# VHH binders against Interferon-induced very large GTPase 1 (GVINP1), part 2

Target 1, 242 residues: Interferon-induced very large GTPase 1 (GVINP1), of Homo sapiens (Human) (q7z2y8r1479to1720)
Amino acid sequence: DKRLFVLSILGLQSSGKSTVLNALFGLQFTVSAGKCTQGAYMQLLKVEETFTEELGFDFVLAVDTEGLRAPEHSNKSKDRDNELVTFVIGLANLTLINIFGENPSEMQDILQIVVQAFLRMKQVKIFPSCLFVHQNVGEATATDQTMDGRRRLEQKLDEMAAIAAEQEQCLDVTCFSDVIRFDVNTHVYYFAHLWDGNPPMAPPNPRYSHNVQQLKSRILMTATQESRGNIMKISDVKSRVQ

## First folded at step 9 (VHH)

Design t4
Fold by OpenDDE, look of step 9:
Structure t4 (fold): chain B 242 residues (1-242), chain A 121 residues (1-121)
Amino acid sequence: as target 1 above (242 residues)
Amino acid sequence: QVQLQESGGGLVQPGSSLRLSCAASGFTFDYYGMHWVRQAPGKGPEWVSSISKSGGYTNYATSVKGRFSISRDNPSKTLYLQMNSLRPEDSAVYYCAAGTLYDSSGYPDYRGQGTQVTVSS
């Protein structure tokens, strides 16, 4: 019965989720603009034998998910999305919340679903971790934009937490940090554009690679920390999927 | 940018010793397991040794066990390979590689350009 660290990613359709996972671990999730991905796809990564004792786990299970708010799932999409998000968050030790761009409406939709899912987990005494990946951050205003971006994100998360708290009748929750351990300064990663310029002639952006490296380091650190207290076994994962 | 730069290679006689170094930059060195891999002409890559992120765990290929010693200094972001009792069969380009996990192709996350080690009478 091997030890697993489960990493999942959530985000809107065509937000670049699979691209991030692929870049992180050299995976081969399907990347397509018209993603008809249904459900969750999983890849198992084996930890080098030399490192398993120090890390505290034997495998990383990477979970790619269907894009949220897919147009093809119009009216049934909300319930489906909620179920999917709850399932994925419940399954994972760490969930990457992928945000592409700065569309306020889209951001609100995903944040609401995510916050509610975390609150539900808290109610059943499941305490997963999360990191936000905010993609498509421009170079020119990176520092100012990131500060403002963090502030806005935190505010929005707090708003969603309050709403979720009311809905779930959780009186002890007033902000997102009451739902889950969260610091907007350390739990949000801003990614540069994948390309340096406009495809197809644009070269890969070295900043993107750097951002991926930073995130990967954080993930490994988190995995090591989680393995000390809440390590999952393959059998546990099987039980959760049933 | 992630960089791994190997050094310390050269031409030596059988039975001699060499110490390889690998200078790492552009990534969080102490979060990654490190590896030495070698490739001789006409042969595929051969794993030589690995060391965990803290240095607490090491592993060696059977062919080098007892002769080679891997170590690391996290503050200076440097990986080392002490090679003793060198043999002609140890002649290869030696690569430093970083990776806690292997990608789907079986390669580590990062690797250097390599340093040539030649053992000959």
Scores: ipSAE 0.638, ipTM 0.849, lowest interface PAE 0.8, mean pLDDT 89
Fold by ESMFold2, look of step 9:
Parts: sequence; structure tokens; C-alpha cells
Structure t4 (fold): chain B 242 residues (1-242), chain A 121 residues (1-121)
Amino acid sequence: as target 1 above (242 residues)
Amino acid sequence: QVQLQESGGGLVQPGSSLRLSCAASGFTFDYYGMHWVRQAPGKGPEWVSSISKSGGYTNYATSVKGRFSISRDNPSKTLYLQMNSLRPEDSAVYYCAAGTLYDSSGYPDYRGQGTQVTVSS
């Protein structure tokens, strides 16, 4: 019987995620054809047999959103994006939140959508895992990933959580760590380079290599923990979708 | 042989627009993220913009956000930079780059010959 790890990748713009996973893990995955369902593009990645024992699952279902946008003028588009993000997060064992670039308004837009979705999961007693990947930033930001940068992101997440809690009248939520298990020091990764399946031929510095390995290790650790408790069979996913 | 050829630069007035092109050959263009980097007189290299291999993700330096637009056409293996509302401080040699940018300069640099943009009265 085949075991499935569901990985969601969220961002304001989305593309095929198979090349990112191949770049992270090399030969451990074979990409298969994707399918788009209700605005979520799903692609099945087969774990090569030689790695199945280490990972604890046989397949990865990569789920990414298409055309996810935070419209400036329409409630209807926000409702669709919120429902799509809620569906994708509810399906996944682990969600990667892809924050792209240095535009503060684009960063806050995706954080608003994500925090609202996780608050809704908390309300229905679903507690998914997440990691934040902030990529394609300027050199100062990438090399200045000190407590200051992480503190700024944590403050933005806390602000979004407080706003969402007020809107939903959730009295027990004052910060983002009240919404989901989150540690800004271990769940946030920063990269200066365009990371779309083309890793550097050589790292620009030792900290880049360390960050890549730390992200890989965190994803594998989450997948291993899920394989011991909550990894779904492919048949279970089919029933859940019906 | 990896080859990147920039074109479309010139001398223009402030407020003008230019469109830079970069023709790529010698590698699988669709596999690589692409970048624009510029070097102004008396300055070191400055990152301008990046685009993912699919074109789905773009990013810009704060000095050019809202004025410049990066795009790519994978069938023709061409990278573009649309530059609007040009200012004298945008004067530089603009380079197309593939893959990663190396700020340490200890690793291979995959960039073209550059195209000169001069914004003046």
C-alpha cells in the first residue's frame, strides 16, 4: 500500500513545484503529470525506491495554487482565494509559505491570506505544519537575517493574527503562535537568489549552503513525524476529496 | 558555449522609456532564472531585477520598483527589461545574467557584454 506526503506551496504567484522539489532533494523524486482541480494544481512526485525507507512515504503530492491574488477592489476574489487557501492548507501535512521579493504590500497581502486560513483551521481543530521561505531578496536582507529581520516578520504575523482574531471574534488569539505552532527562528528561511529549481552552481557563502540543508532537514523531519502518525494512504486521500 | 547578448540601450531624455533585450544561447533557457544587473559610473554592480524560469515570480530593487518591468519569452530564449520614467540615476551599463548572482565574485559569472543606457538632457 502506498503512503502519501502532501506538501502545499502557497504564494501570490505560483508555478510548477516539481523543479523546486527536485532541486532540493536531487534524485529522490521523479516528476509525473500534474492536474488542476478547483484552482489548485496538483502534481504527484514518486519517491525513488532506494529512498523510500529513509523518508517513510512512497509519494509526494505537491499542491500549489494558481492565480492566487489579493485583489484590491473585490470581495469575491478574496473569498475565492480564502476558500482555496483553506482547502489547500487543510489537505496538506506541511505547507510552505513562499514570500517573494521586497515589496512590503505584496508580502503583507500573502501574510493576510495565510494567517486567516490558519486561524480557520484552528477553529475546526486542524493544526497543520508550516514553514516560511522568503526568497529573491536583496543582498542586505539575505545577509542581514539577524534577529531584527525575524522580529519584523514575527511582528507582522502577530499583527495579522490580531486583526484576524478581532474579525472572527476569537478572544483566545493575540499573536500568531496562538494560531499555530510557530518558532520564527526555526521556521523561516531566507534566500537572496531566484529559487525556482535552479540552485546556484556554487554557494555565494557558507550560510546559503547551511540554510538549504536546514530547510531540507526540516521538511524531511516533518515528513518523518507525519509518517509515524498522520501520513494518509492514497485511498484515504481519494475518499477525503469526495 | 553560454552566450548572452544585450541590446536596446541608448541615449535618452529623462522621463523616456527604453526596452532592453537579452538573447540567450548555449544552454537550456527554460531551466534558469534570469536577472538584470547594472553598473553606474563610479559604483559597483547593482542588482536590478529577477524573474523565475517560468516567469511566474518577479522581483525588483527598490530604486526601480513601479518603473521597470522584467519579462521573458521562453520560446524565443529572450529576456526583457521595460524601463519607464527613466531618470539620470538610471544611467549605467545593463547586464543580463543567468543562474545565480555572485556578490563575492569568487565563482563563475554568467553575464553578457552589457548595453549602455544614458539618461541626460
Scores: ipSAE 0.000, ipTM 0.126, lowest interface PAE 17.4, mean pLDDT 66

## First folded at step 11 (VHH)

Design u1 (from t4 with T100I Y107S)
Fold by ESMFold2, look of step 14:
Structure u1 (fold): chain B 242 residues (1-242), chain A 121 residues (1-121)
Amino acid sequence: as target 1 above (242 residues)
Amino acid sequence: QVQLQESGGGLVQPGSSLRLSCAASGFTFDYYGMHWVRQAPGKGPEWVSSISKSGGYTNYATSVKGRFSISRDNPSKTLYLQMNSLRPEDSAVYYCAAGILYDSSGSPDYRGQGTQVTVSS
């Protein structure tokens, strides 16, 4: 039976999730190509046969979502987003959290939903991995990856984890690292703008390509580590989706 | 920037040997499977050989099996193709490529500029 590494990407609508997936894997998602029961889109990527024994998996399942909406605008949208996030985080071995720019409001909305979902996974003893991707940040931030930006994100995640722990009555959680394996220095990636200016007059930004390579290398490293016994067979995933 | 630079091509007689090299930079070389792909004039690309990221697993197209040998040296970020018993039908531009996944187009993530191999008398 074939082994499957499941990679999900989450983010608000219009946050550039498809751009990240396309840059990493050349993916294009449509509603008719791999829609599942939760409004998520899936595409199965075959690992080249020469590599499967060394990697420990035969396929990557890339899961993209319809995009998250800001929670303050609809109770129905918030319930749908929470359900969708819980589903895709619970399905995935690794989840990418895609944040566009450095807008604190967008970051806070996504963090609220994501931290709650990871805490729910901890309660049922599922321990998926995550990486954060901040797109369209300033060139200096992308090249220096300043400790102040990472410190602010870690503080915000810890605050959200503490709030979620109170709401879920989970007394053993005081910070985000109690919820999931997380190191703000190695699990947060900052991407420069795709273009140096406004398209179509702007050339491609060479630093963006470098950022993609760093992220892809980390994803492959994580996937290899997870293959040590956490990788599901295709039959197991089919059962969960159906 | 990702860069793959092939070298070692040339004009040789049938039955000769050549060793191609591909110097890589701008990405984490030892996290990628590597390939050789060739393209003759007026034809589509043809996969030649692949090697896993550690070098422990290799595979070859049936047309070159037993004549070509792929290898890599991860410390020097270099991919090699030893081509023995060359035939006129091996004449092509040879590209090195990096990637472990297939997209819908069947292309690798990165490909070099190529090096010309011509086998003729």
Scores: ipSAE 0.167, ipTM 0.628, lowest interface PAE 5.5, mean pLDDT 74
Fold by OpenDDE, look of step 11:
Structure u1 (fold): chain B 242 residues (1-242), chain A 121 residues (1-121)
Amino acid sequence: as target 1 above (242 residues)
Amino acid sequence: QVQLQESGGGLVQPGSSLRLSCAASGFTFDYYGMHWVRQAPGKGPEWVSSISKSGGYTNYATSVKGRFSISRDNPSKTLYLQMNSLRPEDSAVYYCAAGILYDSSGSPDYRGQGTQVTVSS
């Protein structure tokens, strides 16, 4: 019975989720524009045997998900999204919340669903982790802009937490950090554009690669920490999927 | 930018020793397991040795076990390979690599340019 660290990613359709996962682990999730990932796709990554004892897991299970708020599912989109998000978050040790762009309405809806899912997990004594990935952050986003961005995100998350708390009748939850361990300074990653210029002739952006490396480091750190207390076995994953 | 720079290679006689070094930069070195791999002319890459992020666990290919020793210094971000009792069949370009997972191709995340080791009488 092998030990699994489960990493999942959530985000809007065409927000670059698969691209992030591919960049992180050299995976081959479909990134084609216009193709909607249906459901969840999983890839199993084997940990080098020399490292399994130290890391505490034998495999990383990377879970790519269909985009949220997909137009194709307009009428049933909310319920479906809720189910998907809850399932994915419940399955994962760590979920990447991928944010692309700044549509306030869509962002709010996604965050609400995500926060609610985490709250539900807390209620059943499941404590997954999350990291936010905000993509397409312009070069001009000086340290100040990122700080402002973080503040805004934290505020939104707190608002969503309050709403979720009310809906779930959780009186002890007032902010997002009450739902899960979260620090906006360490749990949010801003990604540069994938390309330096306009594709297809633009070269890859070195900053993007750097951002990916930083995120990967954080993921690995988190995986190591989670393995000490909440490592899942393949059998456990099967039970959760059912 | 991630960089792995190997050094310490050269031409030596059979039975001699070499110590390879790999200087790492541009990534969190202490979060990565490290590897030495080698490639001889006309042959595919061959795994040589691996060391865990803390250095607490090491592994060796059967062909080098007992002769080679892998170590690392996390503060200096340096990986080492002590090669003793060198044999002509050890002749190859030696690469330093970083990675804890096998990707879809089984390749590490990062790899250096390599250093040539030639064992010849």
Scores: ipSAE 0.787, ipTM 0.920, lowest interface PAE 0.5, mean pLDDT 89
Fold by ESMFold2, look of step 15:
Structure u1 (fold): chain B 242 residues (1-242), chain A 121 residues (1-121)
Amino acid sequence: as target 1 above (242 residues)
Amino acid sequence: QVQLQESGGGLVQPGSSLRLSCAASGFTFDYYGMHWVRQAPGKGPEWVSSISKSGGYTNYATSVKGRFSISRDNPSKTLYLQMNSLRPEDSAVYYCAAGILYDSSGSPDYRGQGTQVTVSS
């Protein structure tokens, strides 16, 4: 059997999540990506044969989603978002949670849905991993300046985990690290501006390119760790999707 | 910023040897598989060799197997290609590349600017 590593990205509409996937892997989802009925787009990428034994997988399945809280779905967006997030988190070995800007109400709702989805996965003994990508954070890429952002995100995730645990009557959960393997100091990545808008002609911000490279390295490290403890074969993914 | 800097190319006679180097910076070198790719004038890119992140696995194009040897030194973040028994058909610009999803179409995560190797009498 061929071994599969499933990577997905979740985020709000127009949050730059497909741009991050394209920068990471050279993928183009907006034109020709395959679509399933749940609003997810998938592309299968073959790992070069020389590397497969050391990495522990032969293919990467890249999953991009329709944006959460899309204006076209406003009257049903919570039910649709919940179903999409649950599907993507349940399918993926690693999920990137893409956060753009500082819109607290939209970010809060999305993070709550994500935390509840991970708690549900824990209850059925599925243990996916996540990394957070917080875009549009210019000079806040310095370590001392990002520590407050990390502390605030950790606090919000812990609050949401406590709320989800109360709703699901899960007594052993008091913080987000009880839900999944998570360390706010190593699982949160801050990205500089790519640009404001979507101009094809302006040069990309060099700090954004550096942030992408750091994330690539962490994804690869995480994928190697997942392959040692939990690997999915292509036949298992077909069963899980169907 | 990611940089891959190739060196060691030159003009040599058939049957000669050359050793190419690629100095890497701006990324976690130890986490990446590395490649050599070459491109002759008027042709598309041709994969030459790959080496896994630890150096424990290598692979070569049929045209160079037995003559070329890829290696890496992770502490110095350097990739090497030892090229022996060079032929005129080996003349090309040689590029160092990084990535795990590379295919023969030449779309690696990172690629250098190349070093020219010319083999002629």
Scores: ipSAE 0.238, ipTM 0.690, lowest interface PAE 4.2, mean pLDDT 74
Fold by OpenDDE, look of step 15:
Structure u1 (fold): chain B 242 residues (1-242), chain A 121 residues (1-121)
Amino acid sequence: as target 1 above (242 residues)
Amino acid sequence: QVQLQESGGGLVQPGSSLRLSCAASGFTFDYYGMHWVRQAPGKGPEWVSSISKSGGYTNYATSVKGRFSISRDNPSKTLYLQMNSLRPEDSAVYYCAAGILYDSSGSPDYRGQGTQVTVSS
């Protein structure tokens, strides 16, 4: 009965979720334009045996998920998305929230669902972590832009938390950091474009690689922290998925 | 950018000792388990040794166990491999690598350019 650190990713359809996971861990999730993953796809990554005792887990379970707001599920899209997000967040020790672009409406919807899911977890005394990955921002290296982005995201998350708190009658929640352990300065990552120019002739953007490295470092840090008490065994995961 | 730079290789006689160093930069060194891997001409890469992020746990290939010692200094972001009682079969390019997980290809996250070790009488 091996120990698992579960990493999941959520985001809109075609937002680059699989690409991020692939870049992080050399995975081979399908990346196709216009096609979305159905449900959740999982890959098991083995931890080097030398490190398992120190890390506290034997495997990383990477979970790629169906894109949210997928047109294919338009009729029941909202309920399905809610269920999926709740399930994925509940299953994972750490969930990457992938944001692509700056569509306020879509972002708001996703954030609302995410915040509600975390609030639900809190209510049942589950405390998963999350990191935000914001892609396709104008200039990821621009400090002012990123600072403003962080401020806006934090504000939006706080608003969503307040709404969720009201809906769930949680009087002790006034901001997102009341829902989960979260710092907008350390839990939000801005990614450059994957390519330096226009594919297929464009070379990979070295900044993207750097961004991936930073995110991966944070993931590893989080994994180490979670191993102190929240690591599941394979048997536990199986029971949760069923 | 992530960089791993190996050094300390050279031509030595059988029975001699070498100490390899790997200088790391561009990533959070103390979050990563580190490895030494070697590749001899015409052969595939061979795992040599691994060390946990804290240095508290180490492991060695059977072929080098008792002769090689892996260590790290996190403040200076340096990985070491003390190689004693060298044998001709130890001749290879030695690479330092960073990674906790095996990806789908079995490759580490980062790897250096390597340093040549040649053991010959």
Scores: ipSAE 0.776, ipTM 0.912, lowest interface PAE 0.5, mean pLDDT 89

Design u2 (from t4 with T100I L101F Y107H)
Fold by OpenDDE, look of step 13:
Structure u2 (fold): chain B 242 residues (1-242), chain A 121 residues (1-121)
Amino acid sequence: as target 1 above (242 residues)
Amino acid sequence: QVQLQESGGGLVQPGSSLRLSCAASGFTFDYYGMHWVRQAPGKGPEWVSSISKSGGYTNYATSVKGRFSISRDNPSKTLYLQMNSLRPEDSAVYYCAAGIFYDSSGHPDYRGQGTQVTVSS
C-alpha cells in the first residue's frame, strides 16, 4: 500500500491554474484558450525511488479543478463553487489558492469561499495546508509592492475569517490563522508573467520559471512535513473522495 | 538505469569561466527538458537554468542572466552550462536534473550527484 500526498489547486476561471500545475510537475492538464476544465481532474505522479525515503511518500496526486465563477454555471454558480472548493480542500493535504490579477471584487469572492471551506474542515477535524499563488505581479518595486500586497491579503483573509466564524458560530476564530496554520510571509508566492512580452513570439519569462521552482520547493517541504504525521494511503483515496 | 553525471566543477578566481557538463544515460534524453540547479552551504536549492527538449528555448535565473548559458547536445546526451564572470556567490554544488517525478507520460525524472564549484580569490 503506497503512500500518497495530495496536491490540489483552486482559482477563478482562466486564472492560470493548469499552467502552474503543468510547470510544477511536467503535467499535461488542458491550458488552451476556449477549453475549460470541467469538475476535477487528477494525475498521479510517481516519486523517483531515490527520493521516497527522504520525502516520506511514494506518489503525488495532483488535482486540477474547474475555474470558479464560470459563466457556464451562472445560475447555480455559488452553490457549485462552494461544493467544489469544499471537496477539493477536503481531499487534499495541500491546496494552492491561485489568484490572477488584482480585481478586488473577484478576489474577495474566492477568498470568502476558500476561508469558509477551511473553517468547515476545521470543524470536522481536518487540517489541510494551503499556499497562495498570486500571478501577474508587476516588476515595479517588487519588495514594497509585495509587502503591501501581503498586508492587504492578510487583512482580507482576516475579514473573511470573521465573517465565516459568525456564519458557522465559531466563537474561537478571530483571524485566518485561527482557521488554518498560515503566515502571510511564507505562505504567499508572487509570480511574474509567464511570457516576456506578447506571445507567440515572446520568450518564456525566466522569472516565472524561478518562481515555479521556489513554489515547488515549498510544496515538497510541506509534503515532507505532512508525511511525518498524516500520510494517506492509495487505498484511502476512494473513501476520501466519497 | 537512469544516470546523470555532472563534471567540470572546480576552484576558480572571481571573473573566471567554467563549463559544466552533464552526461545522461538510461533514458530518452531528447524527450526531456533539462535543468541546472545549485545548492550552497546553509542555503536551499536554487534554480539556475533550463533548456527545452530541442534546445530552442532557454531560461535563466536573474542572478545568472547574461553570465551563464545553457546548451545541450542530444546526439551525445549531454547538457552543458557555460559560466562566465563567476562570482563568489556562485559557489555551490551544481546539479543537472530532469526532475524528481515520473511525468504524465510515464517517464522518470532524475538528478545527478552534483559537481562542486568554488569561486574564491
Scores: ipSAE 0.034, ipTM 0.348, lowest interface PAE 2.5, mean pLDDT 85
Fold by ESMFold2, look of step 13:
Structure u2 (fold): chain B 242 residues (1-242), chain A 121 residues (1-121)
Amino acid sequence: as target 1 above (242 residues)
Amino acid sequence: QVQLQESGGGLVQPGSSLRLSCAASGFTFDYYGMHWVRQAPGKGPEWVSSISKSGGYTNYATSVKGRFSISRDNPSKTLYLQMNSLRPEDSAVYYCAAGIFYDSSGHPDYRGQGTQVTVSS
């Protein structure tokens, strides 16, 4: 059977999630007959045969999710989001967490769900990877602005890890790096605005294109590392989805 | 940001050799498989050759196998195509492309502007 690397992206509805996927791989997601579950879409990307032996995989399965709902929704809506996120993280070798803007409440709710899901994966000895994509940060190029953003995200992740650890009775977890392999300096990608100004008068922002290239390189590096450690066959993924 | 710049094309006689180069910048060249693709007037894109990120694996279209040789130099971020025993049917615009998901429709992650190769008379 063919070897598969599974990549997924999570984020709020209307958060620019599909724009990132399109920019990364030229993907134009549409409705698919191979829908994994309600709320998730899958597209299979074939690796060119010349590269498969060196890369260690034959296909990439790109999983795009229906956007998560705003945090003010009912408990029923949050239960659905928890189930979807847990499923997608458990399925994927690498998950991109897409965050748009700096709304503290929305950021906290998304991170809480994600951290909880990763903690559950740790408990069953599944070790997926994650990268954070934080879109629409200011036009500041100063290092102190990006350092401040990284510090706030790391603090929030550590807070969510402590909360999840108490809820799951995991006494040996005190921070997010106890949950999963994570380095806030290398696992967080900050994206500028897509346009340098307001359309239709605005040109494309070249910093956004640069951000995309850096993320592409990291995804390919991660996929190669995952393939050398252990990668699933397509038949294994099919069984786990059913 | 990302640039792929082909060079080395020209007008040559049948049986001649040419060496195409593609200078890459703005992305992590060492993480990408590379391709040469060509397109003759009035035809769709035709895959010519691919080379893995380390250069350890190569593959060629049947029409050029034994005549063309693909190589790369990762320190200089440059892709090459050595074309020997050129034929009139090799006339096309040759494009450099990067990516690991390439189908017959020619949708690579990155591609260049192309360099014209014309073999006639």
Scores: ipSAE 0.351, ipTM 0.743, lowest interface PAE 2.9, mean pLDDT 76
Fold by OpenDDE, look of step 15:
Structure u2 (fold): chain B 242 residues (1-242), chain A 121 residues (1-121)
Amino acid sequence: as target 1 above (242 residues)
Amino acid sequence: QVQLQESGGGLVQPGSSLRLSCAASGFTFDYYGMHWVRQAPGKGPEWVSSISKSGGYTNYATSVKGRFSISRDNPSKTLYLQMNSLRPEDSAVYYCAAGIFYDSSGHPDYRGQGTQVTVSS
């Protein structure tokens, strides 16, 4: 019975989720425009045997998900998204929340669904982790802009937490950090554009590669930490899917 | 940028020893397992040795077991390969690689440019 660290990614449709996963682990999730991921796709990565004892897991299961839709879509679509997000977050040890661009409306949409899902997990005593990936930030290296971005994100998350708490009648939740262990300074990663200019003639942006490396390091850190207390066996994953 | 720079290669006689070094930068070195791989002319890449992030676990290819020793210094972000009792069949370009697993294509996360080791009488 092999041990699994489960990593998932969530985000709006066409937000670059698959691209991030591919860059992180050399995976082959579909990234083509117009062909959106349907449902959830999984890839299994085998940890080098020499390292399994020290790391505490044998495999990483990477889960790519269908893009979430904006709230302006049909009520049926919202329900489906909520179910999907809840399922994926519940399945994963760590979920990457992918945000594309600086559109406040888009951010709000995904945050509401995500916060609700984490609150639900808390209620059933599941405590997954999350990291935010904010892509296509024009000045990702500008300290001031990132600081302001973090503040805004934190505020929004807290607002969503309060709303969710009210809806779920959770009186002990007043902010997002009450829902899960979260620090906006260490759990949010800003990504530069993938390309330096306009494709197809634009070269790859070295900053993007650097951002990917930083995120990967954080993922590895998290994986090691999780292996000490909440590592799942393949049999456990099967039980959770049922 | 992630960089792995190998050094210490050269031309040596059979039975001699070499020590390879790999200087790492641009990533969190102590979070990664490290590897040595080699590629001889006309042959595919061959795994040589691996060491866990803490250095507590090591593994070796059968062909080098007992002769080669892998080690690392995390504070200096350096990987080493002590090669003793070198044989002509050990001649190859030696690469330093980082990664806890191989990607879907069978590649490590990061790899250096390599250093040439030639064992000849």
Scores: ipSAE 0.711, ipTM 0.879, lowest interface PAE 0.7, mean pLDDT 89
Fold by ESMFold2, look of step 15:
Structure u2 (fold): chain B 242 residues (1-242), chain A 121 residues (1-121)
Amino acid sequence: as target 1 above (242 residues)
Amino acid sequence: QVQLQESGGGLVQPGSSLRLSCAASGFTFDYYGMHWVRQAPGKGPEWVSSISKSGGYTNYATSVKGRFSISRDNPSKTLYLQMNSLRPEDSAVYYCAAGIFYDSSGHPDYRGQGTQVTVSS
């Protein structure tokens, strides 16, 4: 009878995932965090009893990955990451997709895996939510959140969706919005640099703190909305983790 | 910057009432559950009361049930604690705090600097 909201975060190794998790919820995964499969770790966060009826869930299960490795030229490494991402996305009510910097090849690698996983979820009629967190971008992008940056990401996602649709033979998928409910203007959060300069000499960047507050508010709102339709019981999650 | 600023503490006699306020800024107040926590000298922190983000659900420590009342006003971003029938054992620094995962091992997302309440003859 306990209700569970499952939140996961994905990103390449060294992409700042732990910084975001710590800033959002104070999460630091320890050896006491349960390992649900190779490369994925879980921590259970208990919601204070006073809030559970209004929120619609009793626990949050935070699922962290070791970070996706930049693909080597071997199918084994790519297949492992693909299976891990598909599992984590299929488990989660909300997935945060963490992108660090502006390296196009690293962005494409993670987007390819993520889009394929969401397409597979659509095929089995599972509709998880996602938010993109794009960290450590240039000040113009972080400050203005320009339409150019959002348009480029949307175009890349549409490209990856078309490729995945061809591979999966899905005739009705031509863009990313055909795969999942997505609005590039409201589902992408741009984060400034954590420090305004070089640590430890630099002061903390106030814009990073503001970015965190905005994302946290969106996560809580999403969790409340999903608790009314598709929240899982703890027993359902245990059967997925074997 | 997130700020939680408590006020309304003071020195009162047993049986008196006080109303504490906590003004919040720098975060989306309406999305957070809120708490009052107190700490007496030489003791660890003690949870006093919690209120849900809409104000529709409240809970209290056994030691204050029936005497204290928590409330919030979301338009003004303010949390309140009405303290009636004060006793000497209620003397402490009172802190407001925000978060939905608060427990003894995990600190709340945000906490104020506190306001002193002293109940003595």
Scores: ipSAE 0.362, ipTM 0.748, lowest interface PAE 2.9, mean pLDDT 76

